# Ledger of designs, part 10: VHH binders against DNA primase large subunit PriL (priL)

Target 1, 340 residues: DNA primase large subunit PriL (priL), of Thermoplasma acidophilum (q9hjd1)
Amino acid sequence: MILPDRKQILDRELIRRIADTTISGSGHSDGLSEYASIRKAAFAFVESAVLGDQAYSPIENAELAFIVWILAALDENIITARTIIKARDTVEKQLRLVEHYEDLEEFGSRLGIEISVFGEQIGKDHLYRIGVADFATYASRVTGSKYRLSNQIVREGYVYVDEDVMAKVLREAFVSFMFDTLDQIRKEDAIETIKSVLDDLEKIRESYRKAHNVRMIAGKGDASMFPPCMKEIIKNLESGVNVSHMGRLALASFLHKAGYSEDEIVPYFRNAPDFDENITRYQIKHISGEISGTEYTPPKCETMRSNHLCYMDDDPLCHREWMKHPLTYYEVKRRNRKIR

## First folded at step 19 (VHH)

Design f15 (from e16 with G104S S108H)
Fold by ESMFold2, look of step 19:
Structure f15 (fold): chain B 340 residues (1-340), chain A 119 residues (1-119)
Amino acid sequence: as target 1 above (340 residues)
Amino acid sequence: QLQLQESGPGLVKPSETLSLTCTVSGGSISSGGYYWGWIRQPPGKGLEWIGHIYHSGRTRYNPSLENRVTISVDTSKNQFSLKLSSVTAADTAVYYCARETYMSWFDHRGQGTLVTVSS
């Protein structure tokens, strides 16, 4: 399990040694081969996050440390966000698999969160206790009525929760930890520290730039052709249910890539509890590249799934082995309609 | 229940410095993963991003404004501030403070305050 360690992440000399390690042949098996493996895994992790690749494996603390320095050197907001979300999802999976409660409590302690295993005093499926302040801070970032304080068992300043709520709260605290730690590294220092691998940084930038060129067939279809994940987000927005920032970004970028204009996208958000037309239009302009110069694509199905935004149910197209992207779903539906 | 409220003078003379403060309540400005931003809307025009600040003090500014803008944060008061120097009539706008998510999406903003540059 990843056990966050800010001192290790900020250890510039350790990072320099990992970056400068040569892959030299079998004549030397010091820590050099260990550091080369860490560096390779860190770059693979970032690239897979950028590309939405499903084949990643868990990482350890040293790899996470090097990942942070890669992100600092790249200084690309969307690459940073996608990578931290992938790390968050890795941590969430690990938290659900923890065998020793002391590791869980240590994880929370390193993030500044009071969490403990309470046993079955409340009920067998409410084994975990989280301080009410920490719950309020991090659960507010998770979409769904299940994660609202009003729907929890609260006693004596503590919230008693199941494994799902526990994992979600801790993963959001991990996100805060990552951004706070990343913020402490100046871009110029990161570039200097890992200068021996700057070519690999540029490969990641190019992968991201090429992924931005996904463009769907000209001429839009209609909402009946949308994948179930987008239909669910739309349903939640229409019902006034809070939709996470990832869900809103996914829908806005999907509609943009599906050929919808700003004027056509805005109405989808009109029933959101915090709707403001001017801010919504600005955010759509940002996604379309009008303000940022960078056009966003919606997340691949793997990322939608890991963020609990995938609602494939029994949809036969979503269950195809090759169906990996909401835009691909839409393209298939549109092409099938055109040939009828 | 997070709320943001702009405050500051509504009238500023040309060539002077526009100063605004955003007070955050119902949440902590020090919560990691969020950026605290300023945006504005001139009369009859769309919103313009001015810049943002992390609770550490690190800033990023709209390049078109960056030589005139300073954003600062006071975490002990749960506030962040905007200073825009050398204002002209073109800087007349409704100014909003906002919280930006780590995906660069605004999820909360203030009511806005009109700042008029004249006289």
Scores: ipSAE 0.453, ipTM 0.803, lowest interface PAE 2.6, mean pLDDT 82
Fold by OpenDDE, look of step 19:
Structure f15 (fold): chain B 340 residues (1-340), chain A 119 residues (1-119)
Amino acid sequence: as target 1 above (340 residues)
Amino acid sequence: QLQLQESGPGLVKPSETLSLTCTVSGGSISSGGYYWGWIRQPPGKGLEWIGHIYHSGRTRYNPSLENRVTISVDTSKNQFSLKLSSVTAADTAVYYCARETYMSWFDHRGQGTLVTVSS
């Protein structure tokens, strides 16, 4: 179980030992082997995060510590985001698997959050008490009505919640903790501290590049025919920019209308920091009307402009007075190509 | 509800320094896990990330603008600011302040303010 420990994470000597340890010879039992194992696990964790692997991979405190330094040295926002998401999810899962309420209390304590069990209730159905301020800070970061303060039992400055809600609150606190801790490490210091594994860092970078450069299998449509707005959205997604919900909706609906299948659309979103294939597919199905019964169309040009998603630049077709919809753009381009 | 609001002059002369302030309400800049950033959109062009600041004061800038950009934070006022020096016509844009999260590029942004660079 991961227990947040900033002091340990920031222990340069520990990090150096982990980085510099070479597996000398056959003996599994040597403390040295443990450091190598920690290092290997840390790198694997980051790499898996970069590749969007959402499989549960338990890590310990030492691995987490080293991961933070890897992230500091890499200094790539998308890698950081994906790794932290993976760590968050790992922590949340661990919190939910806790057999003893004391473990949650300890976890909270490590994050500076006072948590107490309400009542002597024996079993998994206990309520936990958390301060209103802490709850407001971290629960607000969780989506869903169940996690809103207005829907909670509030008494005498405390919020009483179940284990599920507490796990959500604590995972967000953990995320905050991770960013705060990461902020305390300078890139240059990180590079120097783990200089022995710079080659491995480059491998991660390469994995990242490959993952981002994944030539979007041009579906049935030639991306060259896409309007500038869609091209820009695609570009941003490829660069690991988490495009707005509206932007994502616009692109997904556009691609759908352009005749792209679900399998052809999903890859466009693969580089999003919060990419989840199942969720993405669900969303696409929703947009396509498969689930909702209503087929979504991309927004009008006016809507795209109002949402700051219009990138007309010097494109003459976009500047036509009769151009009012991204699909119109695509249709015009398609027709022109057939004539050539 | 978290709200961000840009403030500053809408007109700047060439070679001068563009200065904007973002006032945050309904949330604290001092909360961990968020970056506070500036983005801009020139007319007819895409959004450009300028940079961001953490509540600690640590900054990161777009390399293309790094030499001209300064972002600062005042936690006591719940504000953060942008300075862009040596401006040219190319710096004419709608400027937005935004909160950046690990889950999104930005989850909240201001309404934006047009800054025109003109003599």
Scores: ipSAE 0.686, ipTM 0.870, lowest interface PAE 0.9, mean pLDDT 87
Fold by ESMFold2, look of step 21:
Structure f15 (fold): chain B 340 residues (1-340), chain A 119 residues (1-119)
Amino acid sequence: as target 1 above (340 residues)
Amino acid sequence: QLQLQESGPGLVKPSETLSLTCTVSGGSISSGGYYWGWIRQPPGKGLEWIGHIYHSGRTRYNPSLENRVTISVDTSKNQFSLKLSSVTAADTAVYYCARETYMSWFDHRGQGTLVTVSS
């Protein structure tokens, strides 16, 4: 099981030895095959994340440490995000499979969270206790009414939760731990430390670009596959109804992420009363990161709802528990080429 | 629950420094996994990303602006700020502060404040 250890992750000399193992460890050190295995597993994990493989990929503390240094050296926001999300999901699975409850309590302690298994007895379904402050901090990151403090059993400064709530809170604390730890590694230091494997880093970048390009080529479907929120924005633009700047940003970034070129995106805005092709193309270049250096992703469903841009109705796919993002909706529709 | 509010002068003279503060309420700026950003929109034009800061103080800036931009954070006041030096009329825009997710998208944004650069 992963037991977060910032000191181990930040051990630059250990990371250097793992990176250099084919040169530095020849013939004289116990654990040389272990270091090579750790490096290989770390690169495989990052590659699987950038390729969008959601399958469970168990890793241990040493692999996680090397993964963090790979991410620091790459310094690519999208690769970092996908990799940390995959690690988060791996951790959540491990938390649900813990056989030794002391490891669960230690996991929380490593993240600065007081959690107890078999603490105060309150009922079979509420076997986990979390401090109210920690719950409030991390549960706020999880969407859904189930994770709101008002829907929990609260007694004397503690929240009593089931396994699902416990796992979600701890996984979000793990995400914070990962970003805080990653932030402590300077890109230049990471590049120097793992310089022996920089070619493998470039292979990761290439894998991402190839996977993204393949999805764009395969994924240009008709607008009938778009989520209801995007269809409504399009309908309003076509009819000349004013669409908020947030709505326009959401549509443009959605179309960009769905693989539409600038030339293919511009026509969606032509009927806007204030349409200016040059300004529209400038805005699309900003969203794509061509000018800004930051690629914009459309808002998740919760944010769309809070901005009055969600038009879910009785759409079966929008009501799936796991459906949290307009891009996920589109990907499911494209992959599943049948009516649902 | 989380809210962001821009504050600062709405009028700045050419060659001076534009200075804005974003006050965060209903959440902590020290929460790992979030970046705190500034974006702007010139009249009739699209959004332009200026840069962001992590609660540790680490920054990333738009290359086209990086020689004039400083973003800072004060975690004890739950605030972050923007300074843009040597402004010209081209810097007239509505300025927004925002919380950015690690997917490089904001999930909360301020209402915006117009800053006019004029003699």
Scores: ipSAE 0.411, ipTM 0.785, lowest interface PAE 3.0, mean pLDDT 80
Fold by OpenDDE, fold request of step 23:
Structure f15 (fold): chain B 340 residues (1-340), chain A 119 residues (1-119)
Amino acid sequence: as target 1 above (340 residues)
Amino acid sequence: QLQLQESGPGLVKPSETLSLTCTVSGGSISSGGYYWGWIRQPPGKGLEWIGHIYHSGRTRYNPSLENRVTISVDTSKNQFSLKLSSVTAADTAVYYCARETYMSWFDHRGQGTLVTVSS
């Protein structure tokens, strides 16, 4: 299990060794091989994150350290977000795989969180105790009623939770830890420290660029017919901007109503930092009514405006008094194209 | 519940400095993993990211505004602020302060405050 160590992560000498070590064929091969392996694994991890690979990959401490410096050197928000998400998920899985509760305690300790096992050890099911403040800080970042403080057992300043809840809390603490640690590394310093692998950094950037330039193969429809609001949302998604839930919903429902299939809709969301294909497909199915039985319609123009998703600017069609819905815009454009 | 509230003048003269403050309640700015940002929406236009600040004081700005923007944080007051210098009519917008996360750009934002640049 990974045990985060800020001191280790910020150890420039270690990072330099990892960056500079070349697999020289000579007899000192074992230690040198280890650093090279760490470097390789770290780059692979970041690259996989950039590409949206959600496969589980355990992370070692030294690998994590180098990953942080890679991120610092790259200084790309989307890459950082994706990598941290991947790391978070990896860590969460590792936490759940812990055989000994002491390991969770140690992990917490490394993040500055005091946790302890509460009660008699009954198999793998333990209750854990965590301070209310720590719980409130990190559990609030987890979606779901199960993780709300109001739904927990609170006594004498402590929250008593099961392993599942604790894992969620700790993963968020880990995320916080990662960002705090990253914040301590300046880009210029990172670049200088790992200068020996600049070419590899550029490869990651290239991969990122390619992934983002994936021209949304305009599905069956000409994106030129889309209303400005949808175009802007698409643009933001393409740019790796984390579009709001409402924006995503609006686009997905719009595309669905415009006749796009699930397979045609999913690609629009691939550049989102939190992209998960399965989740995305599920959401699309939900919107399409396959799951809910109710087909979702994109919001009205008024709703789009209220949610700051309207980009009508100087578009004459948007300024028409009778224009009340994004789909109306699309329909008008579609009709006009058929006449031409 | 986390709440963000913008405060500042609604009217600024051309060439002057726009100054806004965001007061955060129901959560701490000192919590790691969050950026505290400013965005704006000109009339009829989309949202524009201005910049953000980490609780450490590290900032990142929109390159288009970088020379005119200063964001600061006061963790003791649980506030962060925006200064935009040399304003023009183009800077007329509803300004929002927001919390940024690794999962979403803005998971929480203020109600916004209209700032009009006019002589």
Scores: ipSAE 0.649, ipTM 0.855, lowest interface PAE 0.9, mean pLDDT 87

Design f15 (from e16 with G104S S108H)
Fold by ESMFold2, fold request of step 23:
Structure f15 (fold): chain B 340 residues (1-340), chain A 119 residues (1-119)
Amino acid sequence: as target 1 above (340 residues)
Amino acid sequence: QLQLQESGPGLVKPSETLSLTCTVSGGSISSGGYYWGWIRQPPGKGLEWIGHIYHSGRTRYNPSLENRVTISVDTSKNQFSLKLSSVTAADTAVYYCARETYMSWFDHRGQGTLVTVSS
């Protein structure tokens, strides 16, 4: 189980030893082969996050520590974000497997969150107690009315929640912990500390570019060919329902990759409660790489699902085992239209 | 609900320093995973990113402005501030403060404040 430990993550000498460990041929040194395994697992985790693989990847604190230093050395916003989201989802799964409430309370304590089991019941069908300030901070990052404070039992500064809401609050607090910890590592220090593996960092950058150079077919389709997830986001924006930043980013990046121009994308957002045309245009320029230098794509279906943005319902194409990406859905629909 | 409000002088003389403060309410500026940014829109022109600050004090600035810009944060007051030195008429703009997500998306912003540089 990942149990947040900022002091261990920031232990530069431990990180250096993990980075500098050589894999001896047939021989094995105590602790040194462990460090090589930790390094290998950390790079595999980041690579998997870049490729959009959502398979559960159990890691421990040492692997997480090295992952943070990889991210600091890369200093690539989208790679950092995808990796921390994968770690977030890993933590959520681990939180759902906790058998003893003391481990849950310790996890919360390490994140600065007071959490306890209401009524000393453990397992399914019991409530958890979270301070209202912490709930308000982290639940706001989760899509859905279920996670709004107005839909919770609130008493004397505490919010009483089920296991699902508890896990979502703690996973978002973990994201905050990761960014706070990453912020404490200067890029120059990270590069120097893991300098023996800098070639592996460049392999990660190339993996991102390859995975996100999605082949677009010629011509532009129409909204009838969009996957259900994008249609739902569009419907919510059109009706003035608040859509999370992840949902808005997913739509903007999808439309950009589908061949829509800035002028064509902006109208999709005009009914959003907070719409500002110039802000929207700036954000589209950012996801297109015009400002950021890095072109963004929408998340794969598994990530859309973990962010509560998947609305596949009974759509037969979404339920195909090979359907893993909103852009793939769009490409298939466009191909079938051209044949009709 | 999170709200951001710009404050500061609306008129600044050329060569002086433009100074603005953003007050955050309905949420804590110390919540990790967000950056606190300044953007501006000169009359009749597109929006320009000025820079941002993390609650730790770490900054990143638009390279075209970096020699003249300082962004600071006061977490005890739940505020962050912009100083832009040696202003000219080209710095006349509506200035916005904004929260920038870790996916580089502005999800909240202030209403904006016009700052005019005029002798």
Scores: ipSAE 0.539, ipTM 0.832, lowest interface PAE 1.9, mean pLDDT 83
Fold by OpenDDE, fold request of step 23:
Structure f15 (fold): chain B 340 residues (1-340), chain A 119 residues (1-119)
Amino acid sequence: as target 1 above (340 residues)
Amino acid sequence: QLQLQESGPGLVKPSETLSLTCTVSGGSISSGGYYWGWIRQPPGKGLEWIGHIYHSGRTRYNPSLENRVTISVDTSKNQFSLKLSSVTAADTAVYYCARETYMSWFDHRGQGTLVTVSS
């Protein structure tokens, strides 16, 4: 499990070593090989994030460190956002795979959060204790009633939560940690420190450009082809239900990726209680990368589920093992319609 | 609940500096992972991003405005501010302060304040 270390991340000497180490032809076993491996893994991670690959990829501490410096050197909001999201998701998965509660405690500690296991270790269902302030700070960033303070067991200044809730809280803390750490690195310093890999940075930029220029000509899709999660969000919006920020973002990004224009997306939000057309348009432009330079991709199915935005019910396509993304659902439906 | 509120003069003379303050309540600006930004909407035009600031004070500005814009943060007051120098009629707009998430979305914004540049 990754254990974030700000001191390590900000260790310029380490970063230089990782950047400058050349794979000397001799055998994989030399310390030099390790730095090269770290560098390779870090670049691969960032590149995969840029390309929208959300596949699980474990991250080591040194790799994370170098990733942060890559991001600092690139200084591209979209790349940063995508990479951090990928890292967040990776961390969340790792947190859920933890076999020992002490690992969660340690992880929390690394982020400045005090976590303790509550109760006798009876089986895999451990409750964890976290301070109310920390919980309020990070749980508020997670979508879903399950993560609201009002729905938690609160006693004597602590919130008692299960592993699932704790993983969500900690991933958001990790995100905060990443941004704070990244903010401590100046672009110019990053460029200088990892100057030996500038060509590789340019490759990432190129990959990003290519990925964003590929307008998925998603034909005007029929709403009937939308996954249940998007349908439900739409239904709620139509009914004037205050859809969560994540839900709105998911729908907007989904529609955008499905090839809907701004003008075609805006109407979906008209019945929202806080609807403002100008703001909505701006937000759509922002998520598309037109303004922000960062394109938002809709969350994967796992993320939708974890945020209580999944409404798959008995939908057979959603229950397919290979179904991992709402856009995949849409693509499958679209293909099936063309064959008909 | 997080709330943002813009404050400042609604009228500014040409060539002067527009100054606005955003007061944040129900949440701390010092929280990591968020940017605090300014956007504006001129009459009959779309929204324009002005810039944002991190709690550390690090700023990013719209290149079109970079030379005229200064955003600052006061964590002790839980406020951040906008200064736009050398204003012209083109700077007449409704100005909004907003919180930016790492997901590239404004999840909270103020009600907006109209600033008119007039002689």
Scores: ipSAE 0.489, ipTM 0.790, lowest interface PAE 1.2, mean pLDDT 86
Fold by OpenDDE, look of step 21:
Structure f15 (fold): chain B 340 residues (1-340), chain A 119 residues (1-119)
Amino acid sequence: as target 1 above (340 residues)
Amino acid sequence: QLQLQESGPGLVKPSETLSLTCTVSGGSISSGGYYWGWIRQPPGKGLEWIGHIYHSGRTRYNPSLENRVTISVDTSKNQFSLKLSSVTAADTAVYYCARETYMSWFDHRGQGTLVTVSS
């Protein structure tokens, strides 16, 4: 289990050593120096996050430190978000695998959270004690009634929780810690500190770019026929810009109705910071009626407008009085294309 | 429950500075992991991101607006503010303050306030 250390993370000298060390050291079984190994692992982690790889990848403290600096140097919101999510999930998994209560307490301590095991044994059947203030701060970030303070046992300023709740609370604390730490690093400083690996940063950028471009091509239909609102939603998803739940629903249902398969729809959502392929597929199946038995349709134009999802701009077709639905727009465009 | 509320003048003259404040209730701006942002929607157009601020005071702005935008935070009041200088008719929009997360942009948003730029 990693033990986040802000001092270590912000240690420029350490980071420089990690960045600058060449494969000259025999300290690793594969012939790589320890620092080179750390560097490689950190880059691999970020790259995997960018590509949406959800496979479990354990993180070491030094790797985490270097990851933060990579993120600082890249200064890309989507990459940062994806990487932090991946790290969060990794940490959550590790928390559930903790064997020693001392490690858990130390982890909490490093994040500024008072946490202890209630009793002598760690396991699924054990309770954990978290300060009420800390619980209130971080549990509120987790969706579900199970994580509400009102549903917990509270005694003498502490909340007694199970392993799941403990892990969820601490992962959110970790996320907060990561952002706070990242915020302390200026991009320019990061670039200077890890200047020796700038080419590798560019590779990550390229990977990100390619991944985004491929997503645009994956659709059956000519995106040129899509209404401006859908195009804007797609653009926002691609750029990590705010797409509301309604926006995502609108796009998914629109694409479904336009004849796109699940496999063709999923790529549109891959750039979302919270992208989970399994969840996304489930949602698509739900929208398509495969699971729910009810096929969803995209919202009408009025609903799109009321939800701030309408982007009419100067599109003459959108400005037609009879244009009332995004699918109508698509149908008109399709019809016009067939005649040509 | 977290609530965001925009406040400020609904009318601004050309070349003047638009000033808005967002009051946050039901949660602390000082909490890490959130950005506090401003977005706007001109009539008939899509949403435009203006910028955001971290609780530390670090800001990021839309490049298209960067030279005119200032976002500030007052943690003691649990507020953050937007200043947009040298406004024109193009700056007429409904302005929203919002909380940004690592999982989604704008998990909470204010009701919005219309700001009209007119002489």
Scores: ipSAE 0.596, ipTM 0.834, lowest interface PAE 1.0, mean pLDDT 87
Fold by ESMFold2, look of step 20:
Formats: sequence, structure tokens, C-alpha cells
Structure f15 (fold): chain B 340 residues (1-340), chain A 119 residues (1-119)
Amino acid sequence: as target 1 above (340 residues)
Amino acid sequence: QLQLQESGPGLVKPSETLSLTCTVSGGSISSGGYYWGWIRQPPGKGLEWIGHIYHSGRTRYNPSLENRVTISVDTSKNQFSLKLSSVTAADTAVYYCARETYMSWFDHRGQGTLVTVSS
């Protein structure tokens, strides 16, 4: 179980020893093979996040610590974001499997959140108590009516929630913890500390470019061909209802990859309560790589699902075992429409 | 709901320092995972990113402006500020403060304030 430990993450001498260890597992009863194992797992985790591999990748505190230093040295916003989201999803999975209340209390405490179990535990059927301020801060980052304060039991400054809401609040607090911790490491210090593995860092950048800069050229169709996840985001934006930043980014990058121009994308956001056309156009230019140098692509279906942006319902194409990406959905629909 | 509001003088003399403050309400600037940024739009031109600050005080600036820009944060007042020194007519613009997510997306911004550098 990952138990957040900022002191361990910021232990520069430990990180240097992990980075400098030779790969050899020929060490006898020492920690040499463990440090090499930690480093290997950390790089594999970052690479899997960059490639969009959503297989569960168990890691522990030492791997997480080295991951943070990799991210600081890379200093690439999209790589950082994808990696922290994968770590967040790993944490959420472990939080849903916790068997002992004390572990949840300790996890929350390390994140600065007081979580307590309310009432008797009956298997996995727990009620949890969270302060209203913490709930408001972190639940706002989760899309869906279930996570709105108006749909919770609130009493005397506390919110009473089920396991699902508890896990979502804690996972978003973990994201804040990761960014707060990463902020404390200067890029130059990270590069110096893990200088022994700088070639491996460049391999990560190349992996991202290879996997994501070659965008799917899906020629334009119409909205009837969009996957249900994108249709739901569009419906919510059109109605002026809450759409998270992840949902907005997913739609904008999907439309861009589907061949929509900036002028065609902007209208989809016009009914957002804080809509600003110039800022929206800037953000689209960023996604397209015009400003950033790197084109963004929408998340794979599994990531959309974990962010509560998936609206599969009974759609037969979404339920196919090989359907893993919103752009693949769109291309299949386009191909079939041309046949008819 | 989270709101951002720019404040400061709308007129600045050439060679002086442009100073703006953004007041955040309905949320805390100490929330990790968000950056607090300044953007501007000169008349007839596109948006230009000026820089951002994390609640810790750590900043990043547009390289074209970095020798003239200072962004600061006061978490006790839930505010962050922009100072742009040695201004010229080229610095005339509408200035926005904004919250920037870790995915580099602006999810909240102020209404903007016009700052004119006269003469």
C-alpha cells in the first residue's frame, strides 16, 4: 500500500543511491538488487503511463519516490500529468481494497485529511465522515452528480459518504500531495541527483513522441459517429452543467484529432458558464501542439472510465473487448457509414 | 463557486511598473495541483501567457518577459499579484488572472482588466 511519505520522497541521498546503483542483482544479501528493482519499476511505471498502458502496476513508497524525481528531471507537463493520474488510479484501487480502518485513517492523516469511519463495519459496507471543507475541495474535481455536496448527508460541518465517494476524495487529495511534493524539487537538482540515468529519461520522451505525436487522422464525419462519452460531454456543455477540466480537454483533443478546426471546436464550449473565446482558442492551440510543440490525444477508454467520463450504457461497440479508445470508436463508425 | 477578480490601476506611465492583484474567492489558492497565472491580450493580437505561481511561491515566467516580471502570492489574503517593470506602449493589453490546472488548461479566469500605458 502506498502510504504518502514526503520525507522519504525528498531524501535526495536515498534517491542518488537508487540512481547510482549498478543494475546487477548479483549482490548477495544487501540492498543493491532492491535499489535496482526500485529504479526499474519506477521507470516502467512512468513509461506505462506515457504509453497509456492501464494494467495495474503495483508500486510502493520507494518506487513512488523515484518516480517523483524522474518527473522533476523530465519537467514535461503532459508526462507529469499522465503519470500522476496513473498513480492516483493505483491509489484509488488500493483504497477500495483496504481491510483495516486504521490504514485509511493513517492515509488521510498523511494527506492532511481527517477521515473517520462512522458506525459499525459490516464487511465493505462503511460510512465515512469527512469535513465539509475537505469534501468541497476534492469532490469538486470529480465529475458526476454523486459527488456533489447537494447529494450528500451533511451534519454539523461534516459530510457522510460511502466508500466510493471516500475513495474519490482521498485519491484527489493524493494528487494534491504529489504536486505539492514535486513542487519542492527543482529541475536542476533532480537532473544532478539522477544524472546516472539521464539516457533513460530521454527514452521516456521518445516513447511519448512515438506513441502520441502520430495522431489518428480520422477525417471529418458528424456527431452521430461520436462515442457516447463525447456525446455526453457535449450534452453537458450545451446545457451549461458541470464538466470537469479533464472532460473539456478530452473533448477538445478528440475533436482536434477528428479533424475539426479551431473555428469548429470553439462553439462546443460557448455555453460554458465561464466561456471566453480567446482563452478557448489559446487552449485549443496548446492541445494541437501549435504552442506546446506536442499534440495531445484524448485519454484511452480505461482512463475515461476511471475519471467518470465514460458513458458506455448499452452501446455494443463500446462493449467490444478490443474497443480501447474514443478515436477508434469514431473511426469504426466512419468506416461503417461509408459502406452504407 | 470559485471566482477570480483583477484589480489595479488602468493607466500606467511608460518606464514605470504595472501592478495588478487577483483576489480569489469561493476557493483556496493553497489547493495543490493548481497554478495561478497571468495572461494578457494586446489590442488586435492573441493571448500571451505571462507566467504562473504555485501556492508555495514558486514561479515560472514567459522567457520573453522574465527579466521584467514578478509574480507573488499571499495565501493569507487568498491573493496573487503581477508586477511588470519598465513598461512601454507594447504592454498595453487586457490582463487576466486565471487558474491553470496540471493539464495546462485554464478552468477559471477573471473578466480581465484593461491596462493602458500612455505616452
Scores: ipSAE 0.514, ipTM 0.825, lowest interface PAE 2.1, mean pLDDT 82

